# VH-VL binders against q0atu2: the designs that were tried, part 19

Target 1, 119 residues: q0atu2
Amino acid sequence: MLDKKARIRTSREYRNVFEKGKRLSGRFLIIYYVENALDNNRFGFITNKKIGMAVIRNRIKRQLRAIVREYQGQVKNKHDIVLVARAGIGKSSFEGMEKDYIAIMKKAGLFARNANKID

## First folded at step 1 (VH-VL)

Design f3 (framework fv_recibokibart)
Fold by ESMFold2-Fast, scan of step 1:
Structure f3 (fold): chain C 119 residues (1-119), chain A 122 residues (1-122), chain B 108 residues (1-108)
Amino acid sequence: as target 1 above (119 residues)
Amino acid sequence: QVQLVQSGAEVKKPGASVKVSCKASGYTFTGYYMHWAKQAPGQGLEWIGEINPNSGGTNYNQKFQGRVTMTRDTSISTAYMELSRLRSDDTAVYYCARSEDWYYDEGPFDYWGQGTLVTVSS
Amino acid sequence: QIVLTQSPGTLSLSPGERATLSCRASQSVSSSYLHWYQQKPGQAPRLWIYGASSRATGIPDRFSGSGSGTDFTLTISRLEPEDFATYYCQQYGSSPLTFGQGTKLEIK
């Protein structure tokens, strides 16, 4: 489960990431990311209605949070990162989402050299 | 009301750089992404990259990475694309275009500039 | 990179006929991210259909878009002289954003 202090919760905080952050697109995910003034990373998750029904959106959010949690230790500290699910993500497997997340985080320079799933 | 007006045609030598401008009017400049696309003579469209005018954040097509730089000046609602180390196959019309669905980033290119012809020849 | 392949490359028809233009993706693209543009010689492209099936503002009812997954279609039910142009599909689902090579619709 992702700690509450590691979550972006307010509309203002999301807006800050969108307005000041960099954007990188993957196959199923878009990330927006910016350095913060905190001692930790914070993550936000957006699954808009174009993805599908509430049941599908809730499944995607749970799976993305699980992926972020598993790889949290590999992420460069002091960043606010928002994951936006693309409409096609509903057809992806868990493994497909995980691979896409790792690829975009490495491309953004946010992952350590030997980024691996934490056991 | 929404308009994107690009700078005029340029003729450059191989190895030079070119900087094309795109002046926006009729909407909140910082509320929409700005994209750039290339169209070589008689050919199709190729996406070069995008800039978020609010943050200055950019995302480039890897094919142009290292040669393209996108910037903006919010005080005059103008976006710029600079392409360096020009080659003959950079001869093309370059378009700017805005993306409507800024926050969700799924939006089509709803308005386009008129295009800027860049000719690279010796 | 997602490759979009449009067919045919050139379509020669007469006013009054039906036109069907195909766009096939090398991997699945959500319909929300598939858009069509019309371009006439010497002009910038213009948004025509967005999200696979929604007509842009001012686009006549004779134009319709459909499709999902890897197969998308633009249909013109009854061609008018002003419809003869090049049509491009585009995907916004994955970086880099890509366009098809275009289908040139020309008068017979």
Scores: ipSAE 0.000, ipTM 0.545, lowest interface PAE 14.1, mean pLDDT 85

Design f4 (framework fv_recibokibart)
Fold by ESMFold2-Fast, scan of step 1:
Structure f4 (fold): chain C 119 residues (1-119), chain A 121 residues (1-121), chain B 108 residues (1-108)
Amino acid sequence: as target 1 above (119 residues)
Amino acid sequence: QVQLVQSGAEVKKPGASVKVSCKASGYTFTGYYMHWAKQAPGQGLEWIGEINPNSGGTNYNQKFQGRVTMTRDTSISTAYMELSRLRSDDTAVYYCARDYDEYLEYSFDYWGQGTLVTVSS
Amino acid sequence: QIVLTQSPGTLSLSPGERATLSCRASQSVSSSYLHWYQQKPGQAPRLWIYGASSRATGIPDRFSGSGSGTDFTLTISRLEPEDFATYYCQQYGSSPLTFGQGTKLEIK
């Protein structure tokens, strides 16, 4: 699981990212992101009701956290990033979600050029 | 001012069916999943299942499979749970509860007052 | 099915004392999906702590939640008379959703 310091936990913090951040849409994911004043990155995850039943939403949330954790080492420091799952993500494979995440993060300029994924 | 108001107490004979209602107010009914839970006298809580009021989709605890049906009526913001082929061990307080879905921490934030269902000969 | 085991089943204490309530899962549960509810006799349960450590709206700061993996704890730093109730933990990580059997906090 992502460290407590690496998680966006309050409604106020999520609102800050939505209101002041930039947005990029992928195939299955939308990201909202803003630079923070901390020494680390923080991630938030939203799987709303339109995706499906609670068990499906919870599975998607776990898989997204696993993907984010795997690529922690490639993300430029000092950002708050919220991942919002789009309708239809429940039919995506893990690999499909992973590819979409990588593509969006590169497009946002959030992946360091010379970084490897975390082992 | 979110409220969930359940129907009144029921007394049923073994083999009968009971249908409990849960009327929602103070929020967008179709925006939040509704759950149902059972609490037998003097015992803890047991999850029965969930319904998506927007789609009508349901997911039930296997323990209640074949006997439970959850439905809703969006025109009156009301969810229903029907339990069939009642047994004495179905005697319990039944609760509806709203799924709290604020930024990935799903929990039951508002509960109905409970409906006592007594199954006796 | 994930089984949640709460201990002790009954805890007898006096106002002013510290209470520590345990919830142990039969397999790992993400902290985001572990919640605590308070229930008083004749009343519906009330959400108390969500995501293992976040207090619900209006819950006093004497209540704290902690834990990860299979071991979770609810702590009340200094008991008030209104805190005596039954507390249930719940996991929302996998179907079927399950609750612990409850810990009854009673006056000594």
Scores: ipSAE 0.006, ipTM 0.563, lowest interface PAE 10.8, mean pLDDT 86

Design f5 (framework fv_recibokibart)
Fold by ESMFold2-Fast, scan of step 1:
Structure f5 (fold): chain C 119 residues (1-119), chain A 122 residues (1-122), chain B 108 residues (1-108)
Amino acid sequence: as target 1 above (119 residues)
Amino acid sequence: QVQLVQSGAEVKKPGASVKVSCKASGYTFTGYYMHWAKQAPGQGLEWIGEINPNSGGTNYNQKFQGRVTMTRDTSISTAYMELSRLRSDDTAVYYCARVEDYDSWEGYFDLWGQGTLVTVSS
Amino acid sequence: QIVLTQSPGTLSLSPGERATLSCRASQSVSSSYLHWYQQKPGQAPRLWIYGASSRATGIPDRFSGSGSGTDFTLTISRLEPEDFATYYCQQYGSSPLTFGQGTKLEIK
């Protein structure tokens, strides 16, 4: 349930997140994230050529968008978040990508109720 | 032809369960979320919940939480909504409707099923 | 949850007249999340206007949508007989998704 205002679309907007944001690395994903002044979250997705051919990169990008949408209700409001796929992601399962996303978002403190979770 | 075709009308007794199907054709089933809405006789629309056909993940309106279960079968491009412990006020037309989750982030229902009348009576 | 209040509940007009239908939200809704549907008796709703102001495919130009924040309007410049139906506004900005209670446009 993300409107187009929830998308990071321009290179300028991506650069802002990279320059001002914090970085966390997972197994298959890197996130860059920064607080925004908007009333909602915005997400960006980067799949570079190290992942594989265009067909693989497009599949990964689509799967990442599906994962982000699935968990959007758990993400703390007012953040710009860019997901960068690591080279090894092409060999992961959908479930593996999903688990990695959840883990890094919790570690970043971006999931609601993260403070109540014990190791 | 892009369409959603729902199962036929059902008559159930209070306390029973009903399972409505919604078969998609003419588009990539896993590229769109499937939503369900209720319309009681002479009343407006009420959102029940959604399912991501790709992952099977669901999100339900709290009002129906605990009584509704949404599933899908990707091999036949069909979504299901099961409503349990039926009461008289569950008598309604139930609609499935799709929302594009990648090209349109606005979340509008651009395609609807024809509706399934569920009557709960003694 | 965001409550959408439509007014009037029933609007009685004649063909050729202008219709103005209101939808007010209990809290601010981004215009990209506000949509309108038309429903005729015995039929499923049909997407009419999306993102507050964009006409869906095949919708005549006599229909226009406008608004932002908490106030949204659907306007029909010159009513045709086929326009008499119930219109619902809907928001997609916040869960649970909600619809207004509808405005029934009927012949006077």
Scores: ipSAE 0.006, ipTM 0.541, lowest interface PAE 12.9, mean pLDDT 85

Design f6 (framework fv_recibokibart)
Fold by ESMFold2-Fast, scan of step 1:
Structure f6 (fold): chain C 119 residues (1-119), chain A 122 residues (1-122), chain B 108 residues (1-108)
Amino acid sequence: as target 1 above (119 residues)
Amino acid sequence: QVQLVQSGAEVKKPGASVKVSCKASGYTFTGYYMHWAKQAPGQGLEWIGEINPNSGGTNYNQKFQGRVTMTRDTSISTAYMELSRLRSDDTAVYYCAREYDTEFYDSAFDIWGQGTLVTVSS
Amino acid sequence: QIVLTQSPGTLSLSPGERATLSCRASQSVSSSYLHWYQQKPGQAPRLWIYGASSRATGIPDRFSGSGSGTDFTLTISRLEPEDFATYYCQQYGSSPLTFGQGTKLEIK
């Protein structure tokens, strides 16, 4: 679970990211992101009914939070980021979601640095 | 800003059809289910049905099945609800609403259109 | 279909008093699928409490929701003039989606 300071918690905060943010689509994820005036990053998670039943959507949200938590130290500071799950994510593996998240964040220029396994 | 703007009031004769529009802005239209609800004068809310704007798939309340058709046009981020064979008891305000789920709730209607008054009179 | 029964239909109180609004379901509803909406005359409904107990953005802390299973309650600890409105509960637990008939909160 993410620390409360790192979570977008109100509908107003979610709307701000959608309203003012940039959008980037991946295979299983769409991100909306905007700079904030805080000292930290905040993340939000949305799963839509098209993904499947509540049990599947809740599993997806839990897995996405785990991925975000693992990589939070690599994200450029001062951003509000909302992850929206796309149709098809319910059939993805944890590793597939993780790979898509990393790819999207790199494309968005939101990763401050990447761990290099060969260096 | 995130908003839903509906078409204006309509007056129809019994037996006619009415088509109400709901234009979305400020969010990804295809990412969220759109719902329609009816509110007769002085009465409560009644769910009519839902549409998935991405697929065009619909689910209707059995009470309106056979008379209601929901469609959408993704190129202009607009949802439509058509009600046919109008009767006097179809006189009501019709609302569109976005289904929104976050980590705190599933399937709440977080933004609503302003409503469209449909009056059925001869 | 799940029938939601709200009581009372009309609640007449004065500013400063405590209001308790009931919503009872004919079948068990997960609290995560039970929501409350506020509606004032001539306006669209507004999401007020979601998931039985969470306040929507901007909703004052004098409002609280509680309940599980078939019994849900919306409480206003100390009424303000702007709180007089009609409140609807709604379930998404099964199709068709249903609303309660509403509780109208009016000035005594």
Scores: ipSAE 0.005, ipTM 0.549, lowest interface PAE 10.6, mean pLDDT 85

Design f7 (framework fv_recibokibart)
Fold by ESMFold2-Fast, scan of step 1:
Structure f7 (fold): chain C 119 residues (1-119), chain A 121 residues (1-121), chain B 108 residues (1-108)
Amino acid sequence: as target 1 above (119 residues)
Amino acid sequence: QVQLVQSGAEVKKPGASVKVSCKASGYTFTGYYMHWAKQAPGQGLEWIGEINPNSGGTNYNQKFQGRVTMTRDTSISTAYMELSRLRSDDTAVYYCARDSDYEWYGEFDYWGQGTLVTVSS
Amino acid sequence: QIVLTQSPGTLSLSPGERATLSCRASQSVSSSYLHWYQQKPGQAPRLWIYGASSRATGIPDRFSGSGSGTDFTLTISRLEPEDFATYYCQQYGSSPLTFGQGTKLEIK
């Protein structure tokens, strides 16, 4: 899983990202992101009321964490990033969520030029 | 600020139904799932189920499926748990608790004070 | 369902001593989904440790949580009188959500 240092843990930290951060919407995901004063990136995940039952929310959180971990080395350092799952994400495939994540991170300018790209 | 206040103690006969309420304040009621748990006298905690206050969607522990119904009233920020066909082993304190949707851990960050339901002849 | 087994069931100690409480899961549980609650007689449970190792707001530094996979531990480095209570572990990783049976810390 993600390193403990790479997690946004407190409600205060989440509020800071929402209030001061930029927002970009994808197909299944919304990201809020802001530069931090730390040595590393931190990620937060919200799978709220509109997604579904705890089992579905837990599945989505696990899959999003796996996706974030897979691409963590390509994310520009020193950012707090919160991923908010949109209502439709419950019907998406893992590949669909991954594709949306990559697209929105690139659009936000948060992925390095060569982010996990092989040709 | 955040507070969950439950209805008072109830004494019921076997075969009756009981409906426990949990009134939320200090936060956006529809933004957080609500869970219910049972604690029989001198025993540990047992999860009954959850409700999404926004949609009304529910998920129940199979042990209680068919006897439990969870509902909510968004106009008064109140969640309800109704347990039917009461038996002596339903005698317990029932708790509501808030699921933290802002953190990826799903911890129960706030709990109601509990409602004692006694089932006796 | 995932069964959580806490040991010991009762732990009798004196103030000033170290307490170690175990929670073992029948199947692997992500550390992110393992939580601890403290409950005193006549009171509702209170969130104590979340995500296996993170202290909830206001919880003293003498409390620490650790573990991964199937083995989790709650440690109290030096017991204070107010620490004598029942502690429950809980998993949020799979349905149905489950709690351990509790470890009661009692004064010797």
Scores: ipSAE 0.006, ipTM 0.573, lowest interface PAE 11.3, mean pLDDT 85

Design f8 (framework fv_recibokibart)
Fold by ESMFold2-Fast, scan of step 1:
Formats: sequence, C-alpha cells, structure tokens
Structure f8 (fold): chain C 119 residues (1-119), chain A 121 residues (1-121), chain B 108 residues (1-108)
Amino acid sequence: as target 1 above (119 residues)
Amino acid sequence: QVQLVQSGAEVKKPGASVKVSCKASGYTFTGYYMHWAKQAPGQGLEWIGEINPNSGGTNYNQKFQGRVTMTRDTSISTAYMELSRLRSDDTAVYYCARGYEEDTYWDFDYWGQGTLVTVSS
Amino acid sequence: QIVLTQSPGTLSLSPGERATLSCRASQSVSSSYLHWYQQKPGQAPRLWIYGASSRATGIPDRFSGSGSGTDFTLTISRLEPEDFATYYCQQYGSSPLTFGQGTKLEIK
C-alpha cells in the first residue's frame, strides 16, 4: 500500500502528467513523469482493458504498487509518475515486472544516488 | 446494467437558461466522472466539461466558461448541466457520458440518449 | 488544444468493401487515450475502439484500430449494412478533451 499523499488520485492530475510529462516505454510498462511542486513523489497506476478481466487487472495493479513501494526510497523527490501496464504484462512474472520497472526508472534518471531498497 | 437517462427536449428563448438532467443507474454513481458534450444539428461532438460526483469538483471547456454550471445530487444519482444566457448557436443535442477512469483508457463507455435544446425567438 | 482532423469527411462504399478511416492529431497523442465512437442518426455515440486498437465489448472483429503518435486509423475489413454510420475519433489525454469532426460512412 502507498501512503495517500503518494498517490495520484484525480483524472485531472493524471491528465496533467500525460500532457506535460515525459514518456519512456519498457517491455511491460510505460511511464509518464513530470516534476511536481510538492515535497513528495506521487504515483499513478493504469491497468487498461487490453490486459484482461478485472481480476487480472487488480492483481497487476496490486503487484505494481508493491514494487513501487519497495523501491520508493530510490526515487528522486518531487515527481509525479504514472505507470501504464502494457497488454503483455498479464503473462509476465512478478520478477519480470520488477526488472522492467527498475530498468525504465534508471533510464529516466529517476533513481536517486545512494538510495536504499526498502523491505 | 449501466444506464444514463436524460430529461426531455426543451424549447427556450434567447437569454433564458436551461437545466438538463442525467440520471445514472446500474453502478456506483460517485465512482466515475460525468462528462457533458454538445452536438449542433448536422455537426460533430464538442466537449463541454466534467464533474466528479464524489467531490462536486468541476472542470469546464473554456468556450463555455462563465455560462455553464455542472452539479449533482448523490441521493438520486443524478447529474445536471445548466447553460445560461442562451443563444441560437446553443441549439443542439446535449449528451451526458460516463468517464471510465481508474484502470481503463479513460473513455466514454456509456452515454445518455441525448436532450435536444432548441433556442428560438 | 489538440485538434483532431478526420479524413475523408464522407466515404461512399458498398457492402462487402474495405473501409479505411483516418484521424490525424495536431500534436502527439498517446495511443492509450485515442478512441473511436460510432454514431447512427438519432442515436447517442457508442464507444467502438478504445486505446487506438482495442475493440469495445460486443464489437465485431472486422473492426480494427491502429496507429500511434499523430496518425491513427480505423479499418473495417468487410462492410456490413449496419456499419454505415458516422465515426468520431477522440483524445482523452489533454484538456480540453477533443473530438474529430467525423467521417460519414454512407452506402454508394
């Protein structure tokens, strides 16, 4: 579970990230990201109808939140980041999603120097 | 079964106001945005704005800012759009539509049947 | 605001033919937020294709969507009589939300 302040919650906030943010595509994930004027990071999660039924989408969303929470200490402060799951993610393993997340966040330059993974 | 049912056709004089209703059923009304769109006779669709039924927060297209007001009544799962200072070019069919958000591509997955508003002297 | 331009404005074809409808955006739109709606005279629009390429529930597989960036296409592989309607593309990625002007698919 992510803290309430660490979540992007409204459609207007999501559209702001899509409109003004940068985009990077990984194997199973696309991220959109923009600097915010807050004192913390906020994350949004999109699991679209292409992935499958609600039970699959809810599992993927839960797993992505767990991954984000695990690595939140490594993310540079003051960013709004939206993770969009690609259609193929339903067949990936948890480890596969985690590796893709780490790779794309590093490529985006969003991992802070000397940050530690949390448990 | 999701359904959006709009109020009936209206005929108004220039300068008057019109208030269109959209009654939702078959889903949690406060869980989804409600959008409004306009379609003039023989023309395409134009987005007017949105309301969050949970918070009452609204966002309007600048073209309608100052003349449109969106509200809702959660006790009867009904959204309203009021357009004031009506002109002849406000003659159109007005639609409400559910904004499917959260874990979808944020499309308009269900639409009301439309309400024809005619502005004539 | 993002302007969506659809072409052609009117497409006259016969049942059995292939239809290709185009939607061009004035700036890049994520395919996740590009949608197509079908509208018949006197009826409300109906969600047809969402996220550029996914068919909505109940939509026949003769319909397909494709595209990315600024160029999107709706294709009907073999027209049936019930497919003659106006099709609108829409972007949901940037405020204000905008629609194309529509392509009317009519019987020859």
Scores: ipSAE 0.005, ipTM 0.565, lowest interface PAE 10.8, mean pLDDT 85

Design f9 (framework fv_recibokibart)
Fold by ESMFold2-Fast, scan of step 1:
Structure f9 (fold): chain C 119 residues (1-119), chain A 121 residues (1-121), chain B 108 residues (1-108)
Amino acid sequence: as target 1 above (119 residues)
Amino acid sequence: QVQLVQSGAEVKKPGASVKVSCKASGYTFTGYYMHWAKQAPGQGLEWIGEINPNSGGTNYNQKFQGRVTMTRDTSISTAYMELSRLRSDDTAVYYCARLDEYYSEDYFDYWGQGTLVTVSS
Amino acid sequence: QIVLTQSPGTLSLSPGERATLSCRASQSVSSSYLHWYQQKPGQAPRLWIYGASSRATGIPDRFSGSGSGTDFTLTISRLEPEDFATYYCQQYGSSPLTFGQGTKLEIK
């Protein structure tokens, strides 16, 4: 059962991750991450105007949330993680974004080496 | 505490437009996508589209593309769905629904009460 | 577009009986994005089961969901009078979001 408190909602919470967190860049994604004092992970998502029109940005944001949800159980607990989409992400496939997410999370040490979603 | 309250029933002639409102309360309006669905009399639910209240960005079901427009007014926490060039088969109850897009399942946790739109000459 | 086919269209049963409702997808859907809603006449749909198997808040334990891939099932172990309603499955594993046509549970 996932805690509904596992979301980053306020500008203050986003600011905390940016100010105190570590940064890692992938091909399509940048993550900022910091350990929290809570029992759960919390995720935030940022898609900027350089990605494309609102319809494209909304699609990317939903696809990123879907990817994060599928692998949520494999993420090391007690972290606040913000995903920032890079400008080129609009040209990526869903599988391309998924592979980038897995790679960057493993590089950050937040993910098990053997992390595959169940289909 | 969370409520979605829709505008009242409408009767329209073929060829007219209808604009249905959905007023949100009890939560941060810009934090959740708002979706719209159609239910014709005695029929099942059909997805019309979605709006991100934070950005104003929309995504429509291809069946309604070109006839539907979704907007919002963040100052009064209200989402709108306008359907143009109405036909008799647009007679239906229209629902707004909030999507919990931060939870792992991405489901509709709250629904408006529905707005009956009748298209008749 | 993923088509969700629900069967039967109408299921006539008596209180105390077991109900099994089927939802079949035209393509594989991750269980995380397959949900069930209950709707009574004159009312809005209400979230009932999410992620194929998790009960929403306040939903009795006589309701269970199961399935993966293309085949999903909603089971009511022992029907109560208040359970007679229409049940819809819904997916958001891919766009566009789709609903099944519904299964109407009616009193025999």
Scores: ipSAE 0.005, ipTM 0.548, lowest interface PAE 13.6, mean pLDDT 84

Design g0 (framework fv_recibokibart)
Fold by ESMFold2-Fast, scan of step 1:
Structure g0 (fold): chain C 119 residues (1-119), chain A 121 residues (1-121), chain B 108 residues (1-108)
Amino acid sequence: as target 1 above (119 residues)
Amino acid sequence: QVQLVQSGAEVKKPGASVKVSCKASGYTFTDYYMHWAKQAPGQGLEWIGEINPDSGDTNYNQKFQGRVTMTRDTSISTAYMELSRLRSDDTAVYYCARGYEWYSDSYFDYWGQGTLVTVSS
Amino acid sequence: QIVLTQSPGTLSLSPGERATLSCRASQSVDSSYLHWYQQKPGQAPRLWIYDASSRATGIPDRFSGSGSGTDFTLTISRLEPEDFATYYCQQYDSSPYTFGQGTKLEIK
């Protein structure tokens, strides 16, 4: 769903976010985030085997990308953000994941005051 | 239409060097890593290394470290792999491949047609 | 490095039969980094299945991938003549990225 420039591309880039970034946990999501030296935001997604079988993990990845894409315009510029799905996310609804994403991004100070969906 | 077009077949003597090119088109060259793989006659694929076309940073498989050099020219969207001190077991088809890389999606989505390098006395 | 071992090395079958190809890793591989490529003689490899179970664009639904940890499988439910090729599994989990030795699917 996201443009290739909006994605964290390599394990090397993920390592940078984990080592230098801040961590914040939600109910179903953990985010790691750090300011970057680029003119845009980049997102990464981690869905490990604790979530369930490959089919379930692939569904979760697609749903998280859709959520991130929908709220992309509300995220403060110049950040690398990695979303890590917690084991319990497999039991969550799409709406549950969306609510958790909004809550955690607001708590991190990464959302603009008046959050809106991308039309 | 994404295309990776490689240079033609090469015949080299033992001890020589060979430089294979891979010209990319149909996408922004600097947005994707370029990888190189070796396939000896009748054998499987072996990863040689990768280059970030934006930064020029490289990472090589230890089996080839010291003999392989990867470079690129962004002005012509071309990646290069040079293999030195050639031996008979370097006879192989060499492929370039584009890395589509995110933490949850990392695979080789497009491949060059291959370049046959024959090392013969 | 992670070693991928494919079995069998050669699988001789007839059109209409089911094919099951195995890929075993020397250590755990996240299924998001386990992929399958098809290669025909004289051609470059083609991405076939990615993230262990997702079919690449245009790949027929008779192909399915499954597995996690160290054990992965590529299944073809009813072989068609065009399916006879060599299949390679590949891991992108850790450098150096590695391929299995391949399973050659050949017609009887």
Scores: ipSAE 0.013, ipTM 0.568, lowest interface PAE 8.2, mean pLDDT 86
Fold by OpenDDE, second read of step 2:
Structure g0 (fold): chain C 119 residues (1-119), chain A 121 residues (1-121), chain B 108 residues (1-108)
Amino acid sequence: as target 1 above (119 residues)
Amino acid sequence: QVQLVQSGAEVKKPGASVKVSCKASGYTFTDYYMHWAKQAPGQGLEWIGEINPDSGDTNYNQKFQGRVTMTRDTSISTAYMELSRLRSDDTAVYYCARGYEWYSDSYFDYWGQGTLVTVSS
Amino acid sequence: QIVLTQSPGTLSLSPGERATLSCRASQSVDSSYLHWYQQKPGQAPRLWIYDASSRATGIPDRFSGSGSGTDFTLTISRLEPEDFATYYCQQYDSSPYTFGQGTKLEIK
């Protein structure tokens, strides 16, 4: 589980990312990201009605948190990053989600140059 | 800046159909549900339905079920609401509204300017 | 469906007075899904209070929202001339996403 300080936890914080951040779309994920004034990254997760039933949304959220946690140390610091699950993510495997996450984060230039866990 | 611009006023006869458009700008059209609301003259607001612009999935108020059709054209970020078999009590201002549904928040944060539809013999 | 009943239907007050608007739900509504909108004649509704107690952007602090469960309140501490309008509560808890019938705040 991500530390509390590594989580976006308030509606205001989410809105700030959506309003001021940049947006990139992957196959299964959309990311909104913006620089923050902190010494750490914060992650948010959105699993809305587009994904499907609550049981699916909860599963996806857990999987995304696991992915983010795995690569957390390789992400450039001082960013608020919100992951939005797209409607088709429910049909994706974990590996597919991970691949999409990596691809979109690379496209965003959010991985450190010396990242070691990135294929 | 987010804007929702609706089509102009319509005058229709009973039994006819009307199709109102709502062009969105200033945000990613497919990221937000688009809702429609009805407001009869001097009356309150009534929710008609919603559409997922990404998938095209719709959910309608049962009151309008069978007469309302919501569609969208993602290429021009435009949502449409068509109401058929019009009757006098369909006379109203119709609004499109963006549904903000992020995190724990769910509300209508932006509205179109409204479209007056008048149904008269 | 969830029925929202607002009271009073019309509220006649003078500038400087305190206004209290009530919204009662037929069943419990999560505060995160109870909102208020302001509407003036000839204009579209505008989000005013969201999540029962949070002011939308640009809304002055003389407006406040409170409540939970089935009872919600919008309060204007000291009315300004521009505050006279119709206020609607709305629930986004369950479909259909219903509105209250509105409270018209008019100048006495």
Scores: ipSAE 0.084, ipTM 0.766, lowest interface PAE 2.9, mean pLDDT 92

